# Ledger of designs, part 32: VHH binders against Fructose-bisphosphate aldolase 1 (cfxA)

Target 1, 359 residues: Fructose-bisphosphate aldolase 1 (cfxA), of Cereibacter sphaeroides (Rhodobacter sphaeroides) (p27995)
Amino acid sequence: MALITLRQLLDHAAERLQGYGVPAFNINNMEQGLAILAAARACDAPVIASRGARSYAGDIMLRHIVEALAEMYPQIPICLHQDHGNNEATCLSAIRHGFTSVMMDGSLQADMKTVASYDYNVDITRRVTDAAHWVGASVEGELGVLGSLEKGEAEAEDGSGAEGKLDHSQMLTDPDQAVEFVQATRVDALAIAMGTSHGAYKFSRKPDGEILAMRVIEEIHARLPATHLVMHGSSSVAARLQDLINAHGADMPQTYGVPVEEIERGIRHGVRKVNIDTDCRMALTGQFRKVAMESPKEFDARKFMIPAMKEMEALVRDRFERFGTAGNASKITVIPMDDMAKRYASGALDPAVATAKAA
Key: E = the ipSAE of ESMFold2; O = the ipSAE of OpenDDE; V2 = 0.75 times the mean of E and O plus 0.25 times the DockQ between their complexes.

## First folded at step 15 (VHH; framework vhh_rezetamig_d1)

Design n3 (from j3 with N100S; at its last look DockQ between E and O 0.79; V2 from the best seeds 0.00; counts 0 for: pae E 5.9 > 2)
Fold by OpenDDE, look of step 15:
Structure n3 (fold): chain B 359 residues (1-359), chain A 121 residues (1-121)
Amino acid sequence: as target 1 above (359 residues)
Amino acid sequence: QLQLQESGPGLVKPSETLSLTCTVSGGSISSRSYYWGWIRQPPGKGLEWIGHIYYSGSTYYNPSLENRVTISVDTSKNQFSLKLSSVTAADTAVYYCARSPEYYEDYFDYRGQGTLVTVSS
């Protein structure tokens, strides 16, 4: 089976009677890939495999991992997605290396640290979108800066994160501006800033509406009902995983992530892609540590990775089920990118914008 | 107020099948946010996770019991059930039905009062 584009996958997610969300899991190595696809097969779920801004294994290795996975699991649509691209070259390089989807993060300048102007964001995102669409690749844009509303700061993930103090106006996507942005850039998906941040330390307490502004998603959805919204930094950072890690040699400070029920809320309001990385990291390393502590004589890496993969698989399955992703892989016939390119060229995939409604 | 209540026979003969039902009130079992499971505590031992079920019917079992355990859900009755086949004296325990907001087997936010099931001839 060919790799699926983000646009096709999210269109499918949106068009179902009960719209569903697709978790986008970061993939850095073989073990993560295997865990994800094992879960996907078990749940009949399509997959978004994401590479972060900085690659651990490199584009070539990751491409081949995903190709191997596609061969192993031909019934599972896999979207290979470049997360937080910083410029045109990065995005196009990804496409050249077989990525079917790219994110142009124009919320930041190319240095991945400096907050960009709206005009900068529109211009660079539009250029990437135009180029990608000519070859049928999907583009995710980002409006607003990801970060903690509590701290007024962003956390860096794979080298991407705003530096310095941020105003709330920068950290929350403006719904009206979102309309303009989508029209101007024609992105296939829009990442929303609403108080989430990358990493494990998203919130200092169980989040409420003051620090996790789910209302922003609802307001944007009201204005852009046909636009696929993306939640970044949406690991839940479950207490049990924290405990698992800390019980086995770590000293992780107590923290809070995005409650799964809030993600579900988002999905009911147009969220179709949910980025999850930290939870997977915690699952893997938690079990790895457990093996290390409980089996001090063990030196075979496979003995560490097998339970780690199982933990991650369980997490992934949970998200597939809770987000409604489960049961959908078999319903999808992948459209080749060349055909997607034709669809873009025809205007069939142009953004549909509605008048602003009260949330 | 969410309430879980176990029901079933308190005595089961060896080699027979233990059968319990959990009735949920004050909340719907048809939620994407929760798993519904069974745990047990043998006399003098700690709690043991048996398994749980998602509203969709997806099941998760303790590997040690997987071949003997069947958990099912009836959304129309707001109930879920446990069947444990080929019981022995080792299966004597207080059985609890419970709700979990997580996929992990040992995290529950609500549970029933428990029911003692004795395996004896």
Scores: ipSAE 0.509, ipTM 0.806, lowest interface PAE 1.4, mean pLDDT 93
Fold by ESMFold2, look of step 15:
Structure n3 (fold): chain B 359 residues (1-359), chain A 121 residues (1-121)
Amino acid sequence: as target 1 above (359 residues)
Amino acid sequence: QLQLQESGPGLVKPSETLSLTCTVSGGSISSRSYYWGWIRQPPGKGLEWIGHIYYSGSTYYNPSLENRVTISVDTSKNQFSLKLSSVTAADTAVYYCARSPEYYEDYFDYRGQGTLVTVSS
């Protein structure tokens, strides 16, 4: 079965009454892939599989892992997504290797550290979008830079993202620019800056709508009701997972991620893709450490990974349920990329802007 | 105020099925934010998680019990239930129904008063 494009999947997510969100999970190995797809089958949920951190598996291995998963779970639509592409070559190489979706992160220059200008972002993102759409691949863009409003600074995750002190206006997407950006670039999805950051050490207190600038999401959605919004840096960093890891030999400082209820609020206002990685890593590592500590003679890797995969499966099922993703895989018929390319060429997927919805 | 109340037979014969119902009042069981679960405390022992259910019907069970446990939900009655099959004297315990804001097994923010279920010939 053909992999689903991000555009088709997020269009489906938006068509339901109230709409749903789709978690995007990083896959670094077979075990993560198996846990995610077991959860997806149990929940009848479509999947966004993202390239793993720090080029651990690489594009070729991830493509083959996902193709194997698609063969094992033919009823589950899978979108293969390359996250945080730094230039045209990175994005086009991923498409050549079978990715149905790429992100061109023009909010940063090619070093993935230096904040870029708006004009740079528009220019490089439009070039990637033009090329990707010729072959039917989807493009996610980003306007604004990930960074904590609480700290006034950013932290990279897996070698990608701004680092250091940021100005407040750099960390929040301007709604007027968002409209201009979408019209100029024709991105299929827009990652917006709203006060989230990468990494396990996100916040010093439990965030709410005040800290997360949820108003930005609501304003952008009012102006761009047909544009799919993306939340980055959105792991909850659950206290239970921190406690599990620390009870078994780790030394992680207590911190807070994005509460799931705030993610649900974003989904009610046009968020359709939610990137999740830290939670999954903590779930696996926590159970792995527990076995290591409690069974010091155990040397069979499967004895460590089986409970780790169960913990990750439970987490993934929770996200499919709470985001409303559950129950939707069986409702989707995948459109091949060649047919998506024809839709882009016809103008059927061109962006739309609301004319009278602001209040 | 949210209230959880266990009900069901307090005496069950060995090899039969233990059956309990939890009635939820002061709140809706059809919540996207909560799981509904069962825990028990055998005499002289600590609390043991049995399992929980999301209002959609998705269940999570304690692996040591999963072959004998069924948890179900009836949203029209605002109730959820426990069935534990093939009981033995080891299943004698105080059983509590509970609510959790999290999917993981060992966290509950509300629980019922508990009901003693004795397994004996």
Scores: ipSAE 0.126, ipTM 0.637, lowest interface PAE 5.9, mean pLDDT 85
ESMFold2 (binder alone), look of step 15: mean pLDDT 86; pTM 0.877

Design n4 (from j3 with S33N; at its last look DockQ between E and O 0.69; V2 from the best seeds 0.00; counts 0 for: pae E 6.5 > 2)
Fold by OpenDDE, look of step 15:
Structure n4 (fold): chain B 359 residues (1-359), chain A 121 residues (1-121)
Amino acid sequence: as target 1 above (359 residues)
Amino acid sequence: QLQLQESGPGLVKPSETLSLTCTVSGGSISSRNYYWGWIRQPPGKGLEWIGHIYYSGSTYYNPSLENRVTISVDTSKNQFSLKLSSVTAADTAVYYCARNPEYYEDYFDYRGQGTLVTVSS
């Protein structure tokens, strides 16, 4: 089976009677990939495999990992997605290496640290979108800066994160501006800033509407009902995983992530892609630590990784079920990128926007 | 107030099938937020996770018991059930039905009082 584009996958997610969300999991190594696809097979779920802004294994290795996975699991549509691309070269390089989807994060300048102007964001995102669509690749854009509303700061992931103090106007996507952005860039998906941040330390308390602005998603969805929205930094950072880690030699401060029920709320309001990385990290490393502590004589990496993979698989399955992703892989026939390119060229995939409502 | 109650025979003969039902009250089993599972505690041993089921019917089993375990859900009755086939004395335990907010074998926020099932001739 060919790799699926983000646009096709998210269109499918949106078109179902009960729309669903697709978790996008970071894949840095073979074991993560295996865990994810094992879960996907078990749940009959399509997969978004994401590479972070900075690759751990490199584009070539990741591509081959995903190709191997696709061969092993031919029934599972896999979207290979470049997360937080910082410029045209990065995005196009990804496409050259077989990525079917790229994110151009124009919320930041190319240094992945400096907040970019709206015009900068529109221009660079549009250029990437045009280029990607010529070859049928999908593009995710980002409007607003990801970060903690509590702290007024962003957390970096793989080197991508705003530096300095941010005001709420920067950290919350403007719904009206979102309409303009989508029209101008024609992105296939829009990452929304609403108080989420990368990493485990998203919130200092169980989040409420003041620090997790789900209303922003709802407002944007009202204006852009046909636009696929993306939640970044949406690990839940479950207490159980924290306990697992801390019980086995770690000193992780108490923290809170995005409640799964809030993610589900987002999905009901147009969210079709949900980025999850921290939860997977915690699952893996928690079990690593457990094995290390309980089996101090163990030195075979496989003995550590097998339970780690199992834990991650369980997490992934949970998300497939909760987000409604489960049961959908078998319903999808992958459209080759060349055919997607034709669809773009015809205008069939142009954004549809609703009349903007006064905020 | 959510309540879980186990029901079924307390005595099962070797090689037969253990069958238990959990009746849930004070909440709906058709929730997307929870798994519904079974755990057991053999005499003198720790808790062992058996498996659980999602409202959709998706099942998750302990690999050690997978070939013998069947968990089912009846949303109309707000119940879920456990079948454990080919029982031996090793299956003697207090059995609990439980609610799990996430897929973690040992993580539950509610559980029943438990019911002793003895495997004996």
Scores: ipSAE 0.356, ipTM 0.715, lowest interface PAE 2.1, mean pLDDT 93
Fold by ESMFold2, look of step 15:
Order: structure tokens, then sequence, then C-alpha cells
Structure n4 (fold): chain B 359 residues (1-359), chain A 121 residues (1-121)
């Protein structure tokens, strides 16, 4: 019943003849977990189950939910990931509770509001990777401020965005600095700041197109082929999901997320982990609202949640198919954390820096 | 240019299985971007989504039909098919194959010419 580490899973994704991406789904309750794993079994897909920055279930409950899911679905590798850790204590506490992967977000200070210096980010991230790798756990880091994009104006769940204004250098990851950061910290995965159609605020003072952001991703990937790129704030916010919830009593403003085609293009250029939360919550809530409106005498919570779980399952299956994740669970043999620790200690998993080809 | 063409018998006896094939030309059904599906329009009624399939074999079906429907794909022939079992007169309709860029129903960007299938003794 061993959980897979993020590093092993993303290495597998990169090493296939046609590389694939793995959606990382936030789990807030049992029903989301059941929907995700039903989709995973239907698609033969490995799973990243994430604890978001603010989880009301907490580490203990999530560990036990994932443990139960692993028992119910023993053929499906599950990576248990803690997202957007604000300090060493958060990350190490998650590992203590059985998480096989953590993110140290050193792009912000511990208040998750104040933009941190590069030196702060390197120092705190390196300390987390050193400790995590001793026990075989994987670490994701962040270079550039992706949190403000991931939260959006409507997603200020922490009560505020960044405490200062973001300038252009904070919104787009510098490839040279990415190489230095990965070498200094030895992260297994790197969240990068990049432009999207919805993330145009990153480029409000510079005429960067979508193609330029893709070239940055390609440059980083070419230089750091063993470090996997991560997209945050990657929900599509499909029009159908917005229509579903608004037709059934919600009043959500019109918004646009990251087109699935752009995510698929990122995967072709080295993106291996794609964070998905908003779309899943909208799918679940939309069907819940539909039952509430169409069956006003209904009081049994299961009558609301079963259709909601089916809507979420359908979305999750789509992401497994489009990202190329489907069909890969049966091809993975999980490496236990203790064996991953030996691999880190040997230097076999150290960052690889490649020289870019001449133009 | 992409074209979808339905083929199969236009008359099916009650309790038998309706079988249709869609041949895709001007494009490949092996695509991460698209689902391949079937819709129908009974006489005097609107369009009804039957289901669709991803080229990997993964399917989504209309819950009202799922116990009678099988959709399959043959990537070597660039074709996909519909089987609807235990038909009755209520299954008389014009059947269309379609391409859907989204996983959810009612979002298709190409549709075949349609083929009338009549269920009659």
Amino acid sequence: as target 1 above (359 residues)
Amino acid sequence: QLQLQESGPGLVKPSETLSLTCTVSGGSISSRNYYWGWIRQPPGKGLEWIGHIYYSGSTYYNPSLENRVTISVDTSKNQFSLKLSSVTAADTAVYYCARNPEYYEDYFDYRGQGTLVTVSS
C-alpha cells in the first residue's frame, strides 16, 4: 500500500516515449476522493492527491482518506502532496503524517503575502529539500510569484494577495535564474511564473505573447531536463461549468481560465504536474445545486452528492485523457520512500544541467 | 477538410440491435483534443445526445441509454461505431455522428449528414 513519491511519478511521466502530464487534484472531502479514484480506475491513471494551502480536513484526515482509497484501489499509484507550504514546519509536519511530496513556496514569506527575496527562497527551499530527501520525500519549489495568479482577484482566500505590487520581473521566471535556483535547492519540481490568456496581468507592462511564455518554458526544460515543470492556477473554468452553477441559483461573475489546449501544449514542452481545483469544485457544486433546485423536497445528502460525484468524475476522466495520464497506472511499480532516499543520497537524482543547442 | 459520414442499415426490427459506423476523413480520430460521438433527433423532437468516445476507448454515455448503448472506436480504419440494443419504435430517429472538442454534451463542432433509422416490424 506504499504511496508513490512525486519524483518517481513525474520521472515516469517524462520517460515515456510520448511524455505526459499528471493533474494534481485537491481533496477536501471523502466524495472528491471517491470521484477522483473512480475516474483513475476507469482510466488506469496514477493520481496526485493534494492538500491545498488551506484545507479544512487537515493532514490527519486526508492521510486516512488517501489510505482508505489506496486500499480500495490497490492498482492505482497515489501521491499524497502538500501544496504551498509556508515554512519548514508545515512541510516537515506533512511528511511526518505520511505525505510523500511537499511544496515549499519560498517565493513568498511565511505570511504568504510578502514577496520574498531570491536568497530567502533559496535558503528555505534548500533546507526543506535537504530534510525531505533524507527520508525520500519529493519537494516542489516556486520561482517567481505564482500565488497571486493562482488566487486571482476572486480567489483571495487568504484574505489578501501579495502585500506589495508585483512588477514584471516577479511575474515571469528567468531561465538563467531557474537553473541557479534548481542547482542550489535540488527541487524535484519547479513551479514557474508564465503567461496565460487569463493571466494577462503578468504582462500588463510588457508585450509578451503566449508564444514567448512557451519559449521560456522550453528554455528552462532544455536546461533542466530532470526537473519537472509545474503549472499552478491551471483550471480551465469551462463555460459549461459556469453555466451549470449559475443556472441553479449561483451568481458567479463570468471569468476565463487556462484553455485545456494551452495546458496540453505546456505538457509537450516539459510541464509534468498541473494543479486542478476550481473546475472540480465547480463541477461538484453545480450538480449539488441542480438537485437542490429541481428536487426541493429532497433532504437526503446522498441524493445531492451522488450526481455531484458523477459530474466531478466525468471532469477528472477528461483531464486524465487529455493530459496523457490515462493508461499509465498499470505500468508503474511504486518505489518505497526508503529506496527513494537511497537514490537521493547516491546523487542519482541530482539536478542535470544541459547545454542548449546553438540556434 | 474534416468530414464525418454515417453508414448502416436504415431499417431495424424491434428488439434487434441498431448498428451504425462513422467514417472520418480529412482528419484523424486519434487526437487528444476531441471526442467522437453520436446524437439523434426523433421525429418532431430536438437533438438527443447518445454518447461519445475518446480514441483510447474511454466512453461517456447518456444515462437514459447507457444500459443499451455501446460506442467503439477502430483507429486503424479511422472509424467509430454505435450499437443500440433492444430497439423499439421510440428509437426511430435521424442519427448523426459528431466531433466534440469538450467532454460534455451539446458541444460539437462537426456533424455528419445524418442517417434515418426506422424501427418497424
Scores: ipSAE 0.119, ipTM 0.622, lowest interface PAE 6.5, mean pLDDT 83
ESMFold2 (binder alone), look of step 15: mean pLDDT 86; pTM 0.881

Design n5 (from j3 with S58T; at its last look DockQ between E and O 0.50; V2 from the best seeds 0.00; counts 0 for: pae E 5.6 > 2)
Fold by OpenDDE, look of step 15:
Structure n5 (fold): chain B 359 residues (1-359), chain A 121 residues (1-121)
Amino acid sequence: as target 1 above (359 residues)
Amino acid sequence: QLQLQESGPGLVKPSETLSLTCTVSGGSISSRSYYWGWIRQPPGKGLEWIGHIYYSGTTYYNPSLENRVTISVDTSKNQFSLKLSSVTAADTAVYYCARNPEYYEDYFDYRGQGTLVTVSS
């Protein structure tokens, strides 16, 4: 089976009577990939395999891992997605290496540290979108800066994160501006800034509307009902996983992530992609630590990774069910990128907006 | 206040089918936020996950029991049930129905008091 584009997958998610969300799980190694696809098979769920801004294994290795997974699980549509691309070269390189989807994060400059202007964001995102669409690859854009509303700061992940203090106006996507952005760039998906941040330490307390602005998603959806919205930094950081980790040699401070219920709320309001990385990390390392402590004489890495993978698989299964992803893989016939390119060229995939206001 | 209560025969003959029902009160089994499962504890052994069901009716089973286990839900009665076929003495255990807030097989926020089921001739 060919790899699926983000656009096709999210269109499918949106077009169902009951729209669903697709979790985008970071994939850094073989074990994560296996866990994800095992879950996907069990749940009949399509997969977004996401590579972070900086690759742990490299594009070639990840490509081959995903190709192997696709061969092993031919019934599962897999979207290979480049997360937080910082410039045209990065995005196009990903496409060259078989990625079917790329994110151009124009919310930051190419250094992945400096907040970019709106014009910068529009220009670079548009260029990437145009280039990607010529070959049928999908593009995710980002408007607003990801970060903690509590702290007024961003957390870096894989080298990507705003430095310095941020104003709330920078950290919340403006709904009206979102309309303009989508029209100008024609991105296939829009990452929304609404108080989420990368990492495990997203919130200092159970989040409410003051620090997790789900209203922003709702407002944007009202204006862009046909635009696929993306929630970043949306691990839930469950207490169970914290306990698992801390019970086995870690000293992770108490923290809070995005409640699954809030993610579900987002999905009801146009969210079609949900980025999850921290939860997977915690699942893997939690069980790894457990094995390490309970089996101090064990030295075979497989004995650590097998339970780790199982834990991650369970997490992935849960998210497939909760987000409505489960049961959809079998309903999808993957469209080759060349055909997607034709669709783009015809204008069939041009953005539709309900209202357009000046930013 | 959520309560789970197991019911069914405490004695089952070998090769027969063990049948238990869990009655849930104080909450709805139709919630999207929970799985409803069964676990058991054989004498002198640890807890074993049997399986659970999601509100949609999707079931997940322990692979070791998958061929013998059926979990079903009755939303009208706010109940879910366990059937374990072809029982042997090895199936003697205290059986618990439980609710778990996530897919994790061994993580439950509520469970019943448990019911002993003995497999004996």
Scores: ipSAE 0.791, ipTM 0.907, lowest interface PAE 0.7, mean pLDDT 94
Fold by ESMFold2, look of step 15:
Structure n5 (fold): chain B 359 residues (1-359), chain A 121 residues (1-121)
Amino acid sequence: as target 1 above (359 residues)
Amino acid sequence: QLQLQESGPGLVKPSETLSLTCTVSGGSISSRSYYWGWIRQPPGKGLEWIGHIYYSGTTYYNPSLENRVTISVDTSKNQFSLKLSSVTAADTAVYYCARNPEYYEDYFDYRGQGTLVTVSS
């Protein structure tokens, strides 16, 4: 069964009368995959299954886990995506192992901590898109560095992301640069910096449109209405999940993530891929901790993981519904990568920008 | 001025199916912001969450009831319903329909007046 490319999936999301967003969920093990696909079947939703910047299971295991999931759920299109690739070799290795989509994060240097120049970002991202498009794979790029506007600083997740104090120009994507970047690199999707940060500890108060600089999304979409925008650092860190973990032996400081209504606002303005990982981690860990505390004699992993998977499934179903993803899997016919490669070669998928105003 | 009104039989025989309908007025059931659900209060006990549904049909149920409960929505009538199968005397309660802004239980912000359903032969 052919996996769907990110480009095809996000084009489908944008083509609806009411455009939708697709949550991208990290898969580190079988249990996460089962929870995500159970939710997807229940909601008739297509799936983006992501490998994070660090690979817990590795590309080979993840490919086979996703292949098994595709066999179990043949009606659900699955995009296998490598997130935050640090160089050309990482991205090409993922494609070689059957990933249909990769992210080249040229906003940082290969150490995934040092902010890179714009010219570096364009050069390395263009080299990845050239190679990936020859074989039909999709490429996500990033312009700007994720960081909290409230704190003026960034926090890494899974060893990826800048840390410490950042300038405002580093934390917000410039719309003029976004147009230039998309034209120069031919990325299929663009991750934008709009005031979010990686990690579970994103904000000291409930963020709103001003903290998140949602106007950046709106400005970029006005200039690039056909370019699919990506939100990173977008977990909500819901109060329930914090309460669940803290009631069962954790001591997490009070914090706030991105409210779901602000994510929905982004989707209305051209966001098509939304990375959700922290909430999934907290759902799994919270239920695991609950069993551990309530049943201190329990040692069978299944007794911990079954409730954890149910909690994650509930979260994933909610995101499919709120993002408008639900109901769309049955409307998609997967285009094989060889045919996507022909589309790239023809120029049919080349970047398009909004027509400049008169005068 | 959102209003929720329960309707349905007040007496159900053991082993049969309890059926209730909630009519929503002063607001639309087809909102992306809300789930629509059922809670009940058995005599002398606290409130118990039964389940809720999103307007698209996605449901969440109390695990203790999930094998006997079906919640459905009819957006054209602005209504949603509860069916609870294989009832026993333990299912005697005041049943309320309610609105929930969250997907998790016990976050209801509006509820109906309630309707007593008695399970007896």
Scores: ipSAE 0.136, ipTM 0.634, lowest interface PAE 5.6, mean pLDDT 86
ESMFold2 (binder alone), look of step 15: mean pLDDT 86; pTM 0.874

Design n6 (from j3 with E105D; at its last look DockQ between E and O 0.89; V2 from the best seeds 0.00; counts 0 for: pae E 12.0 > 2)
Fold by ESMFold2, look of step 15:
Structure n6 (fold): chain B 359 residues (1-359), chain A 121 residues (1-121)
Amino acid sequence: as target 1 above (359 residues)
Amino acid sequence: QLQLQESGPGLVKPSETLSLTCTVSGGSISSRSYYWGWIRQPPGKGLEWIGHIYYSGSTYYNPSLENRVTISVDTSKNQFSLKLSSVTAADTAVYYCARNPEYYDDYFDYRGQGTLVTVSS
């Protein structure tokens, strides 16, 4: 099955006049995959299907789920992406199983908790990119540690993340380091620390004003226009989803995520991939709980799953629309990985650094 | 200042199609930030969300009505519309068009004045 690589997809996103963002959705089961692809068909949107660190499906099952989805929806380009890889073996195993994109998270050591040195990050990430590019697979790297600017604390995404207090130098990516890192590693996409946090429990109080360190995004994008920026920890944590869950048997404290408007600002300034997981899980769980409470005699799993899938489909459609992803699937012709490998080998996809002035 | 104005027939026969148009002024319906929707209030009852549409044509409908509802957008006229088929007396209500910053939400930050539609033989 000819899955699209992350590099090709994000290059397409960047080459539009206004540029667009592509949401990356975690898939753990068939039902999530079906909801995502139904939304993609409805919106004519390409898909990034992501395996998170806590996925219970594993690489083999997820590959075959996505392969089936690609057969059912041949008009929709699908990128199969492994998120937060903790070492070379994890990343290369995913590629062997048919993933077209991997993330090597060298900002952390292999335990996914200990902050790694810059030199460690460069070294392990370069080793992954060398191997992946030989076969045409894309690589996302990470520079900086995710955390909340409000609290100065680290957070985790799907079991991957530092712990404890951070200062600004640990919470925000240094643009000079970003240029050096990309040149040394040749990553296709770069996750940067810009003040976001993972999970449903981001802010205890509604944030006032701008959430993202937009100056960091803008400077890195200006200097590295061909390296696509990735936003992690991008949960909006909509109040309606929290209310739905709590009205139906949960005790989830009120939290506030990154407003979708802030995510859209990031996209306008060069963010091309936006990781979405918590919002999808809340959408599914809320509808599942609603059926359970409103229909206490219901025992047929399909009666729970179908409404849950419909709610997730609605959320996914919203993200395709707001991020500008909608309408682009039909404009893409997938480049096979063998041809992507030739492009990497020719140097055509090597990093570019914007010059300060002409001549 | 953003304004929304409903227009269409105030009387519809049972089994026919209710058709309303909302004209938007002071703002663009082609905004990537907003959905454009319809709500109604039957006599003596609360507000009921009917559905809304994004500028691209993507629709979101109340499940209780989705088999009978069509919402469409005409960006060239800065308008969006509601069609509700096979109406009965239960569809008699004041119908409002509205702007919504969310994809599925009973929050609307702007609402029209409303138009009464009576379903009667």
Scores: ipSAE 0.000, ipTM 0.406, lowest interface PAE 12.0, mean pLDDT 83
Fold by OpenDDE, look of step 15:
Structure n6 (fold): chain B 359 residues (1-359), chain A 121 residues (1-121)
Amino acid sequence: as target 1 above (359 residues)
Amino acid sequence: QLQLQESGPGLVKPSETLSLTCTVSGGSISSRSYYWGWIRQPPGKGLEWIGHIYYSGSTYYNPSLENRVTISVDTSKNQFSLKLSSVTAADTAVYYCARNPEYYDDYFDYRGQGTLVTVSS
């Protein structure tokens, strides 16, 4: 089965009577891939497999992992997505290596550290979008800088994160600007800055509206009802997983992530892609540690990874179910990228121009 | 107000199947926000998670009981059920049906009054 594009998948998610969200899980190794697809099969859920800004295994290995998974699970649509591309070359390289979707993170300059201007963001994102669409690949853009509203700082993940102090105006996507951005770039999905950050240490307390600005999602959705919104840094970092890790040899500081109910709220307001990485990491390493501690004589890596994968699978299943992703894989017929390219060329996938309500 | 009520026989013979039903009132099982599960407390022991089910039918079981446990849901009746096969005296416990907002076993925000099930010949 051909890999599915992000645009097709998210269109499907949006068109359902009860719109659903699709979690985007990072895949760095075979075990994560197996856990995700096992869950996907169990729940009949489509999959977004994401590679971070920096590749752990490399593009070739990841491609082959996903190809293997696609072969093993032919009934499951898989979107291979490049997360946080920093420039045209990175994005196009991903496409060359079989990625069906790329994120051009123009919120930062190519160094992945310096906050970029709006004009920079529009220009580079537009270029990537134009190039990608010619071959049928989907593009996610980002407007605003991801980071903690509490700290006024971003956390770096895989080398991507703003350095220095950030103003709240930089860290929250402007709804009006979002409209302009989508029109100018024609991105297939828009990542929203709303107080989420990468990593486990997103919030110092259970988040409320002051530090997790879900209102931004709602406001943008009101203006761009047809635009697929993306929540980044949206692991929930459950206390259970923290306890699992800390009970077995770790010293992880107490932290808080995005409540699942808030993600669900986002999904009700146009969120169609939800990036989850930290939760999966915690699930894997928590169980790995447990085995290590409880079975000190064990030296077969498989004995560590099997429980780890099971924990991750359980988490992934939960997200598929709660986000409404479950039950949808069988409803999707994958459109080849060449056909998607034709759709783009025809203008059929162009952003809907919000008719300026004449004041 | 959400209420959960266990029902079923209080006495089961060894090797038979324990069967319980939980009736939920004051709320719908067909919610994306909750799992519906079973826990038990043997005499003199702590609480043990048995398993739970999502409204879609997705199940999670305690690995120690997985081969003997079946949980099912009937959304039309707003009920879910527990079957535990091949019971022994070790399965004697107060059984509770409960609601869990998480997919893991250690937290329930609502639970029934519980029902004692004794395994005896």
Scores: ipSAE 0.553, ipTM 0.799, lowest interface PAE 1.0, mean pLDDT 93
ESMFold2 (binder alone), look of step 15: mean pLDDT 86; pTM 0.879

